# Ledger of designs, part 16: VHH binders against Beta-methylmalyl-CoA dehydratase (mch)

Target 1, 351 residues: Beta-methylmalyl-CoA dehydratase (mch), of Chloroflexus aurantiacus (a9wc34)
Amino acid sequence: SAKTNPGNFFEDFRLGQTIVHATPRTITEGDVALYTSLYGSRFALTSSTPFAQSLGLERAPIDSLLVFHIVFGKTVPDISLNAIANLGYAGGRFGAVVYPGDTLSTTSKVIGLRQNKDGKTGVVYVHSVGVNQWDEVVLEYIRWVMVRKRDPNAPAPETVVPDLPDSVPVTDLTVPYTVSAANYNLAHAGSNYLWDDYEVGEKIDHVDGVTIEEAEHMQATRLYQNTARVHFNLHVEREGRFGRRIVYGGHIISLARSLSFNGLANALSIAAINSGRHTNPSFAGDTIYAWSEILAKMAIPGRTDIGALRVRTVATKDRPCHDFPYRDAEGNYDPAVVLDFDYTVLMPRRG
Short names: E, the ipSAE of ESMFold2; O, the ipSAE of OpenDDE; V2, 0.75 times the mean of E and O plus 0.25 times the DockQ between their complexes.

## First folded at step 4 (VHH)

Design A19 (from L12 with N58R; framework vhh_lunsekimig_d3; at its last look DockQ between E and O 0.30; V2 from the best seeds 0.00; counts 0 for: pae O 9.4 > 2, unsure alone 64.8 < 65)
Fold by ESMFold2, look of step 5:
Structure A19 (fold): chain B 351 residues (1-351), chain A 121 residues (1-121)
Amino acid sequence: as target 1 above (351 residues)
Amino acid sequence: EVQLVESGGGVVQPGGSLRLSCAASGFTFSEYALYWYRQAAGIERELIASITSGGSTRYVDSVKGRFTISRDNSENTMYLQMNSLRAEDTGLYYCAAPFDDWYGEDAFDIWGQGTLVTVSS
């Protein structure tokens, strides 16, 4: 039937194309409860309304990564339903604070196209913008995906690879908090270590591990309305390239962020996603560990109460991180590494 | 470099047996499903058997009960045991690992060059 949408294949994309993604989504307290139960996040900003109010907010906001997954999930039927890999992220800037009751919608623009050497796949670069019900930007980001061709003999489009930013500049960050030393409760936050206490190059093993369960990763992906078939349809996937349903890469991002509480408890919120790679597939039964490196400390102009840290968080499967697994001398990822995530967090300062 | 190499083909009489091998190199073999295809003269290549990373197997109806696919992850090798061979089984047999460069920008299928199986009196 013409009424069934098979999604786009690589040759269906056109440079400069704008796509308005279906089904705006109201985020509810139920969604927050499910997100928390899936990841066990302990960051006080999103866990405690009194804590959020002490920072000048109305109440506990929606976790930045839940916002990201919902905005991302809206794009899947149009951008990546026929994708075999989500290759990377750039320029991920969070905007207006999102609360339960807010409705999010997403629009994307194709900003790059490149057919791969095999002639069977191509890379699509998209810029996606999520807005709330007041048309305020809550998130924008670039991602690029490897998408299958429908017809291997279809001619290649003109190659355009966009210039991707290294990071979101500190001057572009949204910093919706006001921190008072008298009112900031370090005991409730879970750490005495503030922005001033971290050093560039410092590596932090988050020590704990969390095992992925099959139903949990599927439930998480459905929570975001992400329709990528590789996560759900075992009837097809048992004959696929892995023989199993693969875990959504964003599930790994959220697990790693949650694990990072032990070592980065005062990293109140993620303000930017600078880059990210899903370096190896993950499956149910894998135990995720993580470690982080402080890549940069950035003063926020005009602020002495709060600063920004650029952080790399690396996640592994079935490999504790006391020795900080990463890349070898040739730049190849350790086989246990499943995530290389470069992001910016906001953290209170002493002064 | 990522590579698959088939071996073990030859000429057998109807009712005979052959065991095909597929040696892999240059990738993380244990994480991928593996496939056997065959191609009779003048016909497009057809999937005949597959094995998941966890060892679950599937077969097309025409080979069920006669062929057995297996893998040895420690040797990076997949096998196809072919029993009760028929004239219709004659063709080139290919192993495949549909390998996508999961974390890179390039993707390609990995195919061997094929090994010929001839079933004749």
Scores: ipSAE 0.019, ipTM 0.472, lowest interface PAE 7.0, mean pLDDT 89
Fold by OpenDDE, look of step 5:
Structure A19 (fold): chain B 351 residues (1-351), chain A 121 residues (1-121)
Amino acid sequence: as target 1 above (351 residues)
Amino acid sequence: EVQLVESGGGVVQPGGSLRLSCAASGFTFSEYALYWYRQAAGIERELIASITSGGSTRYVDSVKGRFTISRDNSENTMYLQMNSLRAEDTGLYYCAAPFDDWYGEDAFDIWGQGTLVTVSS
């Protein structure tokens, strides 16, 4: 046990601590293929090099969420190995476009700590930054996670809760595309609806459902090099809280994003993750549905060719979304809701 | 609507027995672990027993050998058989499921209003 890593417990974290996460990851076309096989994403930007080139890129880039999962996965052994729950995300901002061949690494800084009232757990706030081989930021975000204490008698750290932004301002978005209305192929993209066609408050049922398979979500989680035990070890988890392996929340995000193609096909990429909440756990055998609401329609300063849509995508398990399940009158989530994801996408405008 | 409703509480003498029930609705009962909590006056709420979706049970030391947690998925009901009750077992008992706020900052279980158990001579 002396050479094995038991992970960090709540009392092991220090405010201001910087953690360099092990195992840089070179992303390959094989990763893209596997990601596509897992979620069936059909977005033109990430599916077609010629399409991507028409938008000023060298080739089809790595999907925003694949980047997120890879950057996130690196943090798990050090941050959330002994976590009870992943509580949320904020301030997610995508930077440099990622391509096959790029190598990503992640560093996290502890920016907040709060012991829970029970004295047995606490919340750790971290700012994580993913960079490529040229030290360009490809993604940064804030994450907070509830972590167990090893010693319940360990003294409580000073409570520090960081300010969390509600959303990433439009001025902070990285827009790596150039769109010519005349050259944007709507047929290839799969939708005639562009930024101009969406209205704030508009709700879209993405209709289709996808059932999660046990081996499938584990394969995805391994692809991301996420080592959280709750996703893999049934021998242990059968005696745990749920009696079964829980699905990585990011898996649900990617499923929902893929489903969102039906209705949001021209959402080229995710530029920001404003918030994310895994409201209920998902398991193998659950069928995931999703719907989206347009929360904001934002012009990008200095740009007339591309706009930003702030989108809430809600995912449910074993419940179609024709009636847009979300919260009840008291503010409680529908019991079928498993994801509340607030993010900003880039979408071409009508020239 | 998600709902948990406890019943079966009452007044009993030391050494007596009670059987509590927790009726659940509004979710897939069989997929979730379930818990019994209790809260004595002036004392923090405590977890006393749990049962996984697979039927594995756990108990705190103070109730081991005396309490038995069980579930009937066909009836969406969880039970707590309490034997050899003691004065220190007095409190509000309520059931919980990790359902509504799994990943919230208050990642606590959803629970009902509770049922009162009083052990007194």
Scores: ipSAE 0.008, ipTM 0.292, lowest interface PAE 9.4, mean pLDDT 92
Fold by ESMFold2-Fast, scan of step 4:
Structure A19 (fold): chain B 351 residues (1-351), chain A 121 residues (1-121)
Amino acid sequence: as target 1 above (351 residues)
Amino acid sequence: EVQLVESGGGVVQPGGSLRLSCAASGFTFSEYALYWYRQAAGIERELIASITSGGSTRYVDSVKGRFTISRDNSENTMYLQMNSLRAEDTGLYYCAAPFDDWYGEDAFDIWGQGTLVTVSS
């Protein structure tokens, strides 16, 4: 039928194609409460309106990752409904602060295509932009995703792989002018360690594990409107590659971020996603652990009270992180590693 | 690094039995659905049996009730027990697995080298 959207398959995408995704969505305090409940997030900035106001914000903002998931979810019916796996991210820059009551909409452009060796799937590279009701950019990022072909015999397109940025430069980071750490409450934030106390190369085990539950993951994908069949439809996926539904990679990002409070409590907000890779699949029943490494410390131009940390957070399944599992001498990921996430956080510093 | 190796083929009389084995290495065997294909002379390769990671099985009608697919995740091995063999079961038997190389950002099927089954009196 012409009236139904079965999702796009790999051969339906064209280089340079622009898609305005349906539908705009207002984020409510109910969405925030559910997000906080799903991950047990402890970060003070997004949990406490008085805390956020003491830092110069209007109220507790929407968590950067909830913004990410909602912007991402809007792309799913057009980009990844027939996906196998969302593989990675690059050049993710958070913009205007989002508050409860703001309405987000998303537009994407296809910037690369390549067919996989199986002849049945391909990778689509997409640049997506989320804006608020004032047309201010709240998030822009590149992602790439493996998508099924409708017809395995359809000719492959010319291969175009975009040049991906290694990081978002510190000069491109959005730091709200009104933000000030002058009245920063260390006890309420949960840690005495500020930007000055972290060292490049420092490794931090976030200690705790969290087991993924099928119903809770289903609730997460519904909250985000990420209705990709690999996450949503068991009837289809029981005949698929794994015979089961696969966990949304963004769910792993949020679990790892939540776990990282233990060691990084003063990481106020995510300003950039420099690079993210989903390195192995995760399933309901897996227990996620995480550890982080400080990759760089950056001064924010014109600011003495706030600095930026570039952080790598690695998430594992069913493998505690006290020995910092990552890659072997040959560069291959440990089979337990499911996420390699390179991002930039804003953190108070001593003046 | 990733590979599948079949064994157990041979010559049998009609009505006889054979058990094929498919040994896997270089990937997390327990997470994948696994397949047996048959390639007969002059006929295109046909999927005859499959088993999901959870153990659910499917068979093409011509072998249903005669063939049994199974897996042993502790041994990284898949089996095909073939009973009541017929002349038309003659062919090369391949095991296969779809493989998603998330780090390499590619997908391909892993194929074994094939093992010959000849049903002849």
Scores: ipSAE 0.390, ipTM 0.694, lowest interface PAE 2.5, mean pLDDT 91
ESMFold2 (binder alone), look of step 5: mean pLDDT 77; pTM 0.764

Design A20 (from L12 with S53E N58Y; framework vhh_lunsekimig_d3)
Fold by ESMFold2-Fast, scan of step 4:
Structure A20 (fold): chain B 351 residues (1-351), chain A 121 residues (1-121)
Amino acid sequence: as target 1 above (351 residues)
Amino acid sequence: EVQLVESGGGVVQPGGSLRLSCAASGFTFSEYALYWYRQAAGIERELIASITEGGSTYYVDSVKGRFTISRDNSENTMYLQMNSLRAEDTGLYYCAAPFDDWYGEDAFDIWGQGTLVTVSS
């Protein structure tokens, strides 16, 4: 029937196409509880309303990554239902603070297209914008995703690869005007190490590992409404490229973020996703470890109490990170590396 | 630098058996479904058998019950045991693996060079 959406295939996309994604979604405290239980997050800002209020926020906000997953999930039926893999991100800027009770909606624009060498797949570049009920931007980002063709003999489109930004400039970061670190509680935050204590080039092993389970991953993808067949439909995927479902790359981002509390407890808020790459697939049964490197320390104009850190977090499967696996001398990723995530966090300073 | 190499082909009489091997270098099989294709003279390549990483198998009807696909992930090698061979089984046999280059942001199939099987009296 013409009334059903079987998902778009690579040849269905056109440069400049705009899609208003169905359906708006109100985020509830139940969604927050489910997200917290999936990752075991310990960050004080999103766990404690009194802590958040001491920093000048109305209450404990929705975790930046839960905002990301919900905004992303709205794009799936139109963009990535027939995807092979979501490959990466660039230019991700978080905007207005999101609280329980806020309603989010997403719109996307196709900004690039490239057919792959197999003639059966292609890469679609999209710029997505999530807004709240007041039409305030809560997140905008670029992502690119490998999508199947319906017909391998369909002609390739003109190749257009967008110029991706290397980072979100510090002047474009959203720092809520009410936020202040004047009453920051180090004991409740869980660490004495503030912005001042980190050094550019410092590498931090987050030590712990977490094993992915089928049921937990299915709950995550349902919470986010990320219904891509590669994550959802085992009947289709058992005859697919891997013979099984693959883990949503965003699930790895949230696992790595949660693990990073051990070493980065005061990295309370993600302000930007500068770039992210899903470098190898991961599956249920894999154990995820993570490590981080401090890439830059940035002053926020007009602020002495809060600074920005640019951080790379690398996640691995079935490989502890004490030796900081990343790339070899030829620039190739270690086969155990599943995530290369470059992001900017806001962190208190001593003043 | 990723490569598949077939071996085990040859000339065999009708009713005979052959075991084909497909060895990988530059990548590991452990997470991939693996395929055997046959190319007969003047005919398009056809899928003969496949095996998932979990061991689930598929066979085209013409070889079902006669051919057995298997894999040894520790040796990075896949096999095709061919029994009760018929003249129509003659052809070049290729192993293949779909490869998603996530970092290179591309997809392509890795193909072996082919091994010739001739069933002749």
Scores: ipSAE 0.172, ipTM 0.587, lowest interface PAE 4.1, mean pLDDT 90

Design A21 (from L12 with A97R F108M I110V; framework vhh_lunsekimig_d3)
Fold by ESMFold2-Fast, scan of step 4:
Structure A21 (fold): chain B 351 residues (1-351), chain A 121 residues (1-121)
Amino acid sequence: as target 1 above (351 residues)
Amino acid sequence: EVQLVESGGGVVQPGGSLRLSCAASGFTFSEYALYWYRQAAGIERELIASITSGGSTNYVDSVKGRFTISRDNSENTMYLQMNSLRAEDTGLYYCARPFDDWYGEDAMDVWGQGTLVTVSS
């Protein structure tokens, strides 16, 4: 029936195409409670209204990654229902602060197309924008996704690969916080280490591991409405590439972020996603560990109370991170590495 | 068509050796990184070893020093030499090729049918 959306195949995308994704979604405190429970997040900003108010916010905001997952999930039926893999992210910039009760909607634009040499798949480059009920941008990002072709004999489109930014410039960051040393409670935040205390090249083992459960991941994908068949449909995936459903890569991002509290407790929020790669598949039963490296320290123009850190967080499956597994000298990922995530966090400074 | 075909599986005693082969057709073999995955009963499919187009290799710790991945570009074939086999090495072994993309090895697009390795008693 013409009334159903079976998902798009590579041939269905056009350069410059704009897609308004169904449906707008109000984020409730119930959604926040579910998100917090899935990851056991300890960050004070998103769990304590008095703490958030001490930083100039109205109340405890929605976690940046929950905003990401909800905005991303809205794109799935149109962009990636028939996708094989989400390949990467670039230029992810968080905008207006999101609070419980806010309504988000998402629109995407196709900015590049490339058919793979196999003639069976292609890569779609998409710029997605999430807005609140006042049409303020809450998140924009570029992602590229590998999508099946319906007909291998269909002619290839002209190859257009967009220039992907290496990072979101510090001047483009939204900094909604006002930090006062007198009002910033280090004990409640969970650490005495502020922006000034971190060094470029410093590596931090987040120590703990968390095992993914089947029901946990299904609840996560349902909360985000990320209904991609590779994550959702066991009947199809039993006969697919891995013989089972694969874990949504964003679930790994949230697990790694939660683990990073141990070492990065004063990283208030993610202001930007510069780059992200899901380097190997993860499944229910895997135990996720994480470590981080400080890539850069950036002053926020005109601000002495807060700064930005560019961080790489690496997540592994069934492998503790005390020796910081990543890439070998040839650039090959360790087989246990499942996430290479380059992002910018906002952190208070000592005056 | 693009195809990967495994061979060399079988039954072997603990401490024994097997050599798996992965014969490739339908693409320019020398341009691709190639991977060996293992699926054991009650355990998820895991990456065991990889080899880049340039010949650089990587292994999971459990097989490091026992398994050797190699390739022969003239024969369009990748190998996995498996020494000092343990009961835990039992499983279906798959060779795989990633998508040819500008951004690396994020997903596998071609899989072989699998070859069974049983290490018993």
Scores: ipSAE 0.006, ipTM 0.313, lowest interface PAE 10.0, mean pLDDT 88

Design A22 (framework vhh_lunsekimig_d3)
Fold by ESMFold2-Fast, scan of step 4:
Structure A22 (fold): chain B 351 residues (1-351), chain A 122 residues (1-122)
Amino acid sequence: as target 1 above (351 residues)
Amino acid sequence: EVQLVESGGGVVQPGGSLRLSCAASGFTFSEYALYWYRQAAGIERELIASITSGGSTNYVDSVKGRFTISRDNSENTMYLQMNSLRAEDTGLYYCAAPFDDSWYGEDAFDIWGQGTLVTVSS
């Protein structure tokens, strides 16, 4: 009937289309507890109100990735319910700090369309903006998603591919922290290594692995309201492309972030997502490992207490990262690599 | 670079057997679910059998108990063993693998073979 939303197919999108996503959502302490339990996060900023207050915040904030997942999940019924794959991210910038009790809403604009070569699928480029109850931007990002065509014989739209930024400039970063040596507790943070101690090109094995469970992933997709059929509906997917449900790529991002505490404990928050690619599918039963490379060290203008690091984190399935698996000589990802994630973190400096 | 090639089709009498092969190249075969489709003259292509990366199988009712799908990851080959063949099994048989943008690139689609003809004569 006209009253139900069966999801959009590639032919349903129009360049310049604006979509106000239903429905606003208040993030509660219960949502935070569920998120922490899914990933076992050890970062002090998001687990300790006194620690967060020592950095000038009101209380422990909502984790940047939980903000990402909730903002992203609101787009799913309109953008990616019939999606084949979420292909990548660019220009992701975190804005206003989010606290328990804040209400988020999301709006998207279609900024590009490209039909794939044999006419069965197309790629939709979307700029999404999440705001809080005061209309302050909490997150904006570009993503592109492969969506099935309803009719392979339908004519292709004019191809428009947006210019994707390589990174979020350091001058555009939101830096909500005030750091002093007297107030920053290195023992509570979990590491003595600060911004000054990392070097461009340094590679860090995060050592540990975590096995994904079916129930865990279903809890995650429900928490985020990411009801895309490829993640959610086993009845459809057992007859579909992989014969089973695919793990949401953002779940892998959160697992890799949590693993990165071992080596990057003082990376307070993610300030930007420069690019991200889900390079091979992941499934329940896979064990996720991760490693990181320092890509750049950036001074924050006018600040001596805090800096930015541009980091690449690579996640693998069933493959420990002691030898830093990535791409082969031909530029193809190792089959065990499931995430290539380029992001900017904020980290205290000694001055 | 990325390719599926079917073989093993031919002419067989009712009650006979054939084994189809689907050889894959250019991707990590062991990670993907794989499919056999059949197309008879004048009707749409039908999914008849599937096998997941873990080895779980599924069949349409009309071939269940007669056809067996299997895979050999060391040889990058999928098979369809067809027993107790009937005239209505006549058709062009295709193998297929799912699209994965990470492995094939953003312009890749489902990988399809060219098909192999099976004719069951009276």
Scores: ipSAE 0.000, ipTM 0.289, lowest interface PAE 10.6, mean pLDDT 87

Design A23 (framework vhh_lunsekimig_d3)
Fold by ESMFold2-Fast, scan of step 4:
Structure A23 (fold): chain B 351 residues (1-351), chain A 120 residues (1-120)
Amino acid sequence: as target 1 above (351 residues)
Amino acid sequence: EVQLVESGGGVVQPGGSLRLSCAASGFTFSEYALYWYRQAAGIERELIASITSGGSTNYVDSVKGRFTISRDNSENTMYLQMNSLRAEDTGLYYCAAPFDDWYGEAFDIWGQGTLVTVSS
């Protein structure tokens, strides 16, 4: 009773509350192997120590999204164990490079609360910070999550919706790479197309589809320690909203990122998450497709060897992306769109 | 456009039967739990039957054994078979499905309702 954490309900959150999440976690090479197996990622930076070293890194780093999932997963028992859905992300900035053997811990602050009109749920806005064993920030981001109320008759809190940033400024990006055109191996990277070759407004179909399996998703949620009941507990969810478990939205982000290798192979790492929305639920059995649009090309101050691309990646379920499904004339998402992800990648330049 | 449209209501004598239909459009019907609510004049809406995406059903005690909820995912339609109707079953019958917009506003999609009158 007093010794257990049943998770927080919407009524349990208060503005300005700070939560230090249990427990720190060391990322091992075994975790990296499991992550690679779940998504089949082909990006050379995270697969090849010699390739990473040619860019000035100590060794092959941990994938930015695995860092994201581990930092996120630590928040679940306190923030989203009783959640219905994780709704979106903003202001995500990756900091210090993470390597196998590094230990991450997470702290969150409640920055907004809004009760939904149904009177049964509310939205909690949280700023989360992940740090390594030297207290260096590896990731900070804002997310908002829809959480059940314990008692529909409980009074609503004052509505506070935080001012969400439109993007992470290029001057705030961590750029850990040093690129030389002479030693950047285009064949090993998998593409001849560099930062210079992409055009603002260009749309790229990533072609391939990946069907989600029950066991695959359960392995993902276990790897990330994302034990939210909507993803994990079928006994509860078979009598719940959808009668089945819903796929963790971050799993869709990783599937879309892996698919994006076909067209964006030289996008070394995600430096920022500007905005992310989980627009419709996904389930085991759904086939995920993705496409991307180049939103902006940004010079890194003082650098000619590397630049930043702002990219929108849209993921769909059971809907190929050759015609770039997104929003209709009224601004509503296509029902097949499950992810609208606006992020910044670092990519080598000629010059 | 996301929409639910009920049909099949009418006037029936006690002991009679009716089948209500709820046709859905604009969303992936097969993935949603679906509900039938009943509202008598001046009374709060009551959930009378539900069916999950997996087919699990639940009923309020007053209709259990008399009403059967079902779904046809190929036709995007949910049904309520109502047998052994009683005067107390009179009311507006609404179908509903849960919905969230991308801003996190949770609400149920509601149909317009169909009137069932049990009168001798």
Scores: ipSAE 0.005, ipTM 0.293, lowest interface PAE 10.7, mean pLDDT 87

Design A24 (framework vhh_lunsekimig_d3)
Fold by ESMFold2-Fast, scan of step 4:
Structure A24 (fold): chain B 351 residues (1-351), chain A 122 residues (1-122)
Amino acid sequence: as target 1 above (351 residues)
Amino acid sequence: EVQLVESGGGVVQPGGSLRLSCAASGFTFSEYALYWYRQAAGIERELIASITSGGSTNYVDSVKGRFTISRDNSENTMYLQMNSLRAEDTGLYYCAAPFDDWYGEDYAFDIWGQGTLVTVSS
């Protein structure tokens, strides 16, 4: 029917296209409670209003990754309903702090297109911007996604691959003016290790594993409104590529972030997503483990109480991370690696 | 180098049998679901059989009871045993595996074999 949205296929996209995604969404305290229960988040900043207030915030803010998932989910009906998978992320910058009661909306621009040699699929590069009710940017990022073609015989567009930034510079990070670590409670935060205590090149095994459940993943993607068919429609997917639904890559990001509390408890918030790759599929029944490497330590101009850490978190399926699985000498990922996530966190320092 | 190579195609009379093989190299075969597709002249390539990493199988209705898909993870090889072949089974047979790693500048999510021709002559 003309009234229904079957999703866009690769040939429906054009370079420079701007898409205003339906619908704006107010984030409620109920959404926060659901997110916390799905991942078992232990981070004090997003769990405790008194803790957040002691750091200079109005109340406990919305978790950076919940902001990411909601902004991302709004793009799905227009960009990735007919997607095979998300391939990566770059240039992700968090902006204004989001609180329960704030309303988010999302707009995307197509910045690149590349048809694959199979003639059946192509890669769409998009720059997406999430804003609050005052049109303040809360998140912007680039992602690229592999999308099916409706007609294999349709002509290929001109190939345009955008320049992807390697990282978000520390000078571009948003650090709220009111935030101060002067009254930071180490016991309530859960660790005595601050920015000063981490070393570039340090590797941290987050030890614990968590097994993904079917209902858990369905609840997560419904919370985010990420209704991509590969995640939702078992009737179609049981006859498809994997014979089952594939887990949303962002679910793996949130599981890995939650696991990283064990070793990175004083990471206040994610300020940037520099790079992210979903390197192998994961499914319900898989057990996710994670480890992290400190890539850089950065001083924030004008601040002595808070610093930035650039971190790589690697997630694996059904493989503990005591030996830090990653890439081989040829650059190929270990088959157990499902996530390679390069991001910047804000962390208190001893001044 | 990541690749799939089909073999075992040929000319057979109606009611005959063929066994197709698909040999994999350059990736961890045991972790992936694997597929056989068929393309007849003038018809879009269709999925005819699949096998998950756990061994669960599925078939399109036109081949159920006649075709059997199987895998040998130790040899990195998948098979399609085709029995009671019909003229309608004539076509190019492709094996495929989803490949989720970004491999290079022109990445394809499915690794495809080159195809092997099956001709059922009357």
Scores: ipSAE 0.000, ipTM 0.246, lowest interface PAE 11.0, mean pLDDT 86

